# Ledger of designs, part 2: VH-VL binders against p60001

Target 1, 193 residues: p60001
Amino acid sequence: MNTLIDNPKAMASGYLAMAQMFSYPDADAWRRLTENGLVDPALGRETLEAEYLGLFEMGGGTSTMSLYEGQNRPERGRDGILQELLRFYEFFDVHLNQDEREYPDHLVTELEFLAWLCLQEHAALRDGRDAEPFQNAARDFLVRHLAAWLPDFRQRLEATETTYAQYGPTLGELVETHRSRLGDQPQKSREMQ

## First folded at step 4 (VH-VL; framework fv_belrestotug)

Design b23
Fold by ESMFold2-Fast, scan of step 4:
Parts: structure tokens; C-alpha cells; sequence
Structure b23 (fold): chain C 193 residues (1-193), chain A 124 residues (1-124), chain B 108 residues (1-108)
């Protein structure tokens, strides 16, 4: 699935939708996914749960995919990644969900942080306040974290025959659009065609 | 060429406020965080807080929360540290320093450029 | 708050000797976010090492940093007269940023 994103409010919605999609599909999550049109109700929650567990949590003797940045970047060391992520969250007084399945480096946590930054950017622009702190943080966060591990993750995801595979392109499009909009220069952000 | 220049020494009475300036030159002012660190006579370094000059967002050490205010003026590439309700224990040299939490560049370096320091004396 | 403890408090050595300075953290600090500074009387601190082991621009190769987790070390392989100063370690991986109490390297 492709999304057309042209502003921080729409981008925040995209990140939140993906955070919901990659969260464990309990009853509340399933209701929101079906209400938002991200899954076909005819699929059934039990089927989505089985796909989630098979892909991300269980495998027995089969290789599984990790939803944690630290496990997708073992050469960097997870403790270093966790400490850097916590610095971003602490700087903005963002309090993480302390649920055991939502560690600082979980895909959902990183997506929710990006959504928060986009919402703060939107509010600043609406109010005539300086949006650059949120834009600069999002640029650095994307380069250092999500964009650094997402390409390999999504390629493996898109090779699966699961409902989750169709959202690999959506994740990529969100990150690529966000990076393109922010540019590499904090003061003179550039845009590509 | 990269330089931080601080305002001159201050002598204040207990209960007064002091505002120290730090003017940056030779680099893109808004691309680096600016930290404030103080040092009492014969004592070690104590981190006070940081400001992101791009948006003005700040973070303070708990000890100074409610007494310290960090601000910036992007048109003059200057950061300011204001400390209120001064006590004799606030007698120190106050430094500004750029980094870490430099956004837009990898990796995060330490505090690589420092101001010359501003001596603040609180005397009764 | 992460507390950094430096030892010894004072190190008395002669020029040409090796100096080894310790910095211990109250909890694990990523090596990516540990720095060392040198301060001479009347001067601002000078960055020597960042990321536990990377020398800052212009710093002589006699200065080296090492360590991980809670134990970090600054080594000066052969002390020069200009190296007699106070040295501080600093972590910047967690808020608030904290400095060690310092180690004074003085002439014997």
C-alpha cells in the first residue's frame, strides 16, 4: 500500500497507522485496524495473530524477523542503540509505554516517536512557533535509527506471504517522504522532485 | 575561526539575577546544541543545562530547575544563561560549550568548543 | 542520574612517566557517549577524547581512551610538561549530563 504524504499532520497519521499495524493484534488493536481499513475483517483476528507470532515472536526451528532495531543491527550493539534512543525521548520529555513488548528500540515505539515529532511540528506551524527543533530531531532520528535498519527489514518482510508484507512499501514511503521533506541541512532544508 | 565569546565578569548581591551571554561565530549557530557548565572555585565541572538554538527548546539539571533560564537570539548567534535568586554558592566561572546532541551530523561529538568563561561573584 | 567516580584524586608523576586515570560509572554507559577533558588553571576545559576512544582534532597520540560498561580509562603514554593538569570524564548518553570529580596530574 502506498500513501501520499504532503504535510506533518498527514505524516503523523501514517506513522500512527503503521504503529497500530505492527502492534500485537489484541482485541482493541484488531478493532482499530478494521475501523481504519488496514485489514480485511474477513481475515479474522486469529489469522492475523498467528501471522504476527509466526513472523515476529515464534519460529521453533525457523528463522523469524525481529521488530527491534537492536536485533536488526547486532554489529552496532543493542545497549548503545537503546541509550541513544532514550536520549532522544528524554530530551523531549516523551514517556515511553513501559510494556515489556515495547522496549525503546521496538519498531512501534520508534514510529510513535516520529508521529509525536510530526504532531509537534504541525502544532508549532499552526501556532506560528518555530518548528525546527522537531524537524531537526526527526531528521537525526531517521538517519541514525529507523532509516538505517528499515531497508533490510522491509525487503525481508515483503518476501513473506502475510498480511504484513503489504505494509513494507508503506513504511518505506513514509520514511523516504519524511527524509525528502526534511533534507540534510537544518537551516536550508531541500526537496527533491 | 570557530569561537564562543562570553560577556564579562559580574559581581552580584544575594537574591539578585545574572544574565551571561555567549556569542558564536565561525559555524552554523543553529546546527549545534549549546551547553552551560559551571565551576565553583577549587571544585569540579557541573552541567547546568542545554539549549537547541534552532527552536529554543531547553533541558535543565534538576538542581537549577526553576532558577535557570536558557534563551537564544538567532539574529546575533548568541545564547544567554540567566540565573535568579543568587546565593553565595553560585559564585563560579560559567562556561558555554557547543555539543553534544549536535543534530544533523553523525557521530555525536563531545563538547569540542568552549567559551572563555564568565566569573560571577555573589558577595554580601 | 549517573554518577562518575574518578580515581585517583591526585596522581603525582614525573615527565616521561605513564599516567593511567580511571572513571567508574554508577550504571552502564555506552562507550559512544563518554568523553575526557583536560583543564589547566585559569582556562576552559579542552576536549581530548570522545566516544571513549576517539581523539579530538589536534590531540597528540600519547593520549588514548579505553573502556566500556562502567569502567573507563584515560592513558597518557609519556607525560610532557604541558600535560600536568586536571582531567575530567563526562557521560552524555543519559540526562542529565554528568562529569566526574576530576583527577589532578601534578609534578612529583
Amino acid sequence: as target 1 above (193 residues)
Amino acid sequence: QVQLVQSGAEVKKPGASVKVSCKASGYTFTSYYMHWVRQAPGQGLEWMGVINPSGGSTSYAQKFQGRVTLTRDTSTSTVYMELSSLRSEDTAVYYCARGPYRFGELPYYGMDVWGQGTTVTVSS
Amino acid sequence: EIVLTQSPGTLSLSPGERATLSCRASQSVSSSYLAWYQQKPGQAPRLLIYGASSRATGIPDRFSGSGSGTDFTLTISRLEPEDFAVYYCQQYGSWPLTFGGGTKVEIK
Scores: ipSAE 0.000, ipTM 0.468, lowest interface PAE 15.6, mean pLDDT 84

Design b24
Fold by ESMFold2-Fast, scan of step 4:
Structure b24 (fold): chain C 193 residues (1-193), chain A 124 residues (1-124), chain B 108 residues (1-108)
Amino acid sequence: as target 1 above (193 residues)
Amino acid sequence: QVQLVQSGAEVKKPGASVKVSCKASGYTFTSYYMHWVRQAPGQGLEWMGIINPSGGSTSYAQKFQGRVTLTRDTSTSTVYMELSSLRSEDTAVYYCARGPYRFGELPYYGMDVWGQGTTVTVSS
Amino acid sequence: EIVLTQSPGTLSLSPGERATLSCRASQSVSSSYLAWYQQKPGQAPRLLIYGASSRATGIPDRFSGSGSGTDFTLTISRLEPEDFAVYYCQQYGSYPLTFGGGTKVEIK
């Protein structure tokens, strides 16, 4: 059963917390992680940084765990994935390269986009505006992107003896709760069967 | 109920322009692409172009590039197709059709909702 | 542009028979981006199949689609009187979107 509240504002907070957890743990990130109770201060920043580098950065390509959807789905090819992600972001006028941050298919970028959609859904519902575009985008994005590669990523992550392993279940619960709340509607063509 | 309602039949002289409207209802106008497709008498279907109703971006078939202009008005949920420098071979039924959901292939990959068609006759 | 060639141009059959309609692409088309439409005289086209093999809402089970690469097929397992119409294949994998020339299924 899901423990998260079925609420777009609460879900946005969950996605942002996970985006924070899986970002590089520089001094500012470490401060936010400890302030928000995501990491025990006794662990030490250097330990978390070493875990991040060992899991996600060192090894070249996919020799270690990649935080990029395109590298976690080699059969699909990264170019196609990147173009589809950019179509989602462009539709809502979300500009990802303004700060020259992560690539479009980075886990953090995908989590931040889902958080943004949840915040827009919340604002629309509060204001009595149409929330359907944000709900439909989130449902489609989850099915085509994050939910499509997260299960295998989680299996590898949860097998490690790292702080990050503890957040595999959290990512899964967040995605499952979001999909459940949005109601995976079957395609109309399948109503006949 | 999802529907597309087009403007009425037009009779034009060669060299004139025609502007056909397509009013959408029953769904979120900006979440789906809109296509324009024509069919000359006794002929097959010919794709003319596509518009993204949200941003207004368009793509046209090369044959119509420079003569066709697709626009939209989000306040009225209406898409317009304007064809200029009309020739007798432009005589056709013109259809608007809802494209797939912009964010992917689910649901409805193809053109699942069509307007009733607008007959445009170009004659001297 | 991708050219879609439909064959035969006309298919003359009796009610109860199986209809097999072919659509051949000039270059490879992902099955995810191939659709079939039915059109009756004086009417707008009706979506039958999308993604090469998925039936649209309200389309009877006797309609099925198959194929990949350059070769696609629409099958009507047992023709009903209302199935006599023109059928078009369409690719939407690359711009410009293109339709086949159509296959007319007519009563023998």
Scores: ipSAE 0.000, ipTM 0.455, lowest interface PAE 14.2, mean pLDDT 83

Design b48
Fold by ESMFold2-Fast, scan of step 4:
Structure b48 (fold): chain C 193 residues (1-193), chain A 125 residues (1-125), chain B 108 residues (1-108)
Amino acid sequence: as target 1 above (193 residues)
Amino acid sequence: QVQLVQSGAEVKKPGASVKVSCKASGYTFTSYYMHWVRQAPGQGLEWMGIINPSGGSTSYAQKFQGRVTLTRDTSTSTVYMELSSLRSEDTAVYYCARGTDWYKRLTGYYGMDVWGQGTTVTVSS
Amino acid sequence: EIVLTQSPGTLSLSPGERATLSCRASQSVSSSYLAWYQQKPGQAPRLLIYGASSRATGIPDRFSGSGSGTDFTLTISRLEPEDFAVYYCQQYGSYPLTFGGGTKVEIK
């Protein structure tokens, strides 16, 4: 992706690319990342795996970063965050993959949900159906969840000397572009004119 | 408008190969997995395999492993299914179908929601 | 592989009646990964239900899905003439993806 495009179809592609980037880089994921141009093949899969484990593994060390919203927002209480996220997912009848044994507050899960909302918005607009439920959900989800913890997360990520650091700005631009299109920051929209 | 258009009917002799095409339009080709499903005359549906059009990665049902090859051309938004060493029991209608199992942690939003019209492959002497 | 067994194989009913179709899995399937399809003669299958209970876009309210674990049901509350078709359940929770053998709903 060379530039951010502020339409729901392009936004969905961006969110899915970031979801793929921040998933564990097994052999299949590595092939997808290199074929989609997200990672330079010269880096090597073992290097990307080592960076992922070093940054995100729950093993301790001064450089360990959590990919979970609840752990990035300890002052807000994780149980409340988890319950609110599950309400968003269940409202639209999307479910956690039980085989992944993953929590609803993982970055990848939140990115996939935003991608799903954007795809549903696109389909509704294409078909002449009401897109407002998907737009309202995306706006509320961004304000209450991803946009609330992403700024501090990306600041820490961008300070690392890893392949993942380059995607901090991409995450920020996706969220900013999406929020601007949905109209949740009137002052920011005016300032960007 | 979202649609999948498949190539026309084929008649092949035993031992030959067949290559069926499935051209996608009306959506982002690389954002959805593509499945291949066949149906022998008077029989049920049988899953053959899946391709990720973005990266080209594939997975096949064991019964077809070694005989089926799924490929794609992103410039034409087309998926291909090639089946080799054809036998009379390969006589079937072959369908491509769009899936949504690209998501790692979320699921259940939809299954195979768009299908091609089918391609009849007849294997006879 | 997960084997899906559909019953009955054939269901003979009249328009206006209720149809209840069963799909049983050889091992537990998350409801998130269970779909139902309708197929009419000479046509490609059409997605009816995904995630065991969610209706696909454009599918009438008379179609409903339910179930969890190994036992799933498709219900058609009042059969219309266009509903006489073959119905397939499908799991997409693990590879290889598998379909049930089908239930033919035919006019009495």
Scores: ipSAE 0.182, ipTM 0.523, lowest interface PAE 2.6, mean pLDDT 84

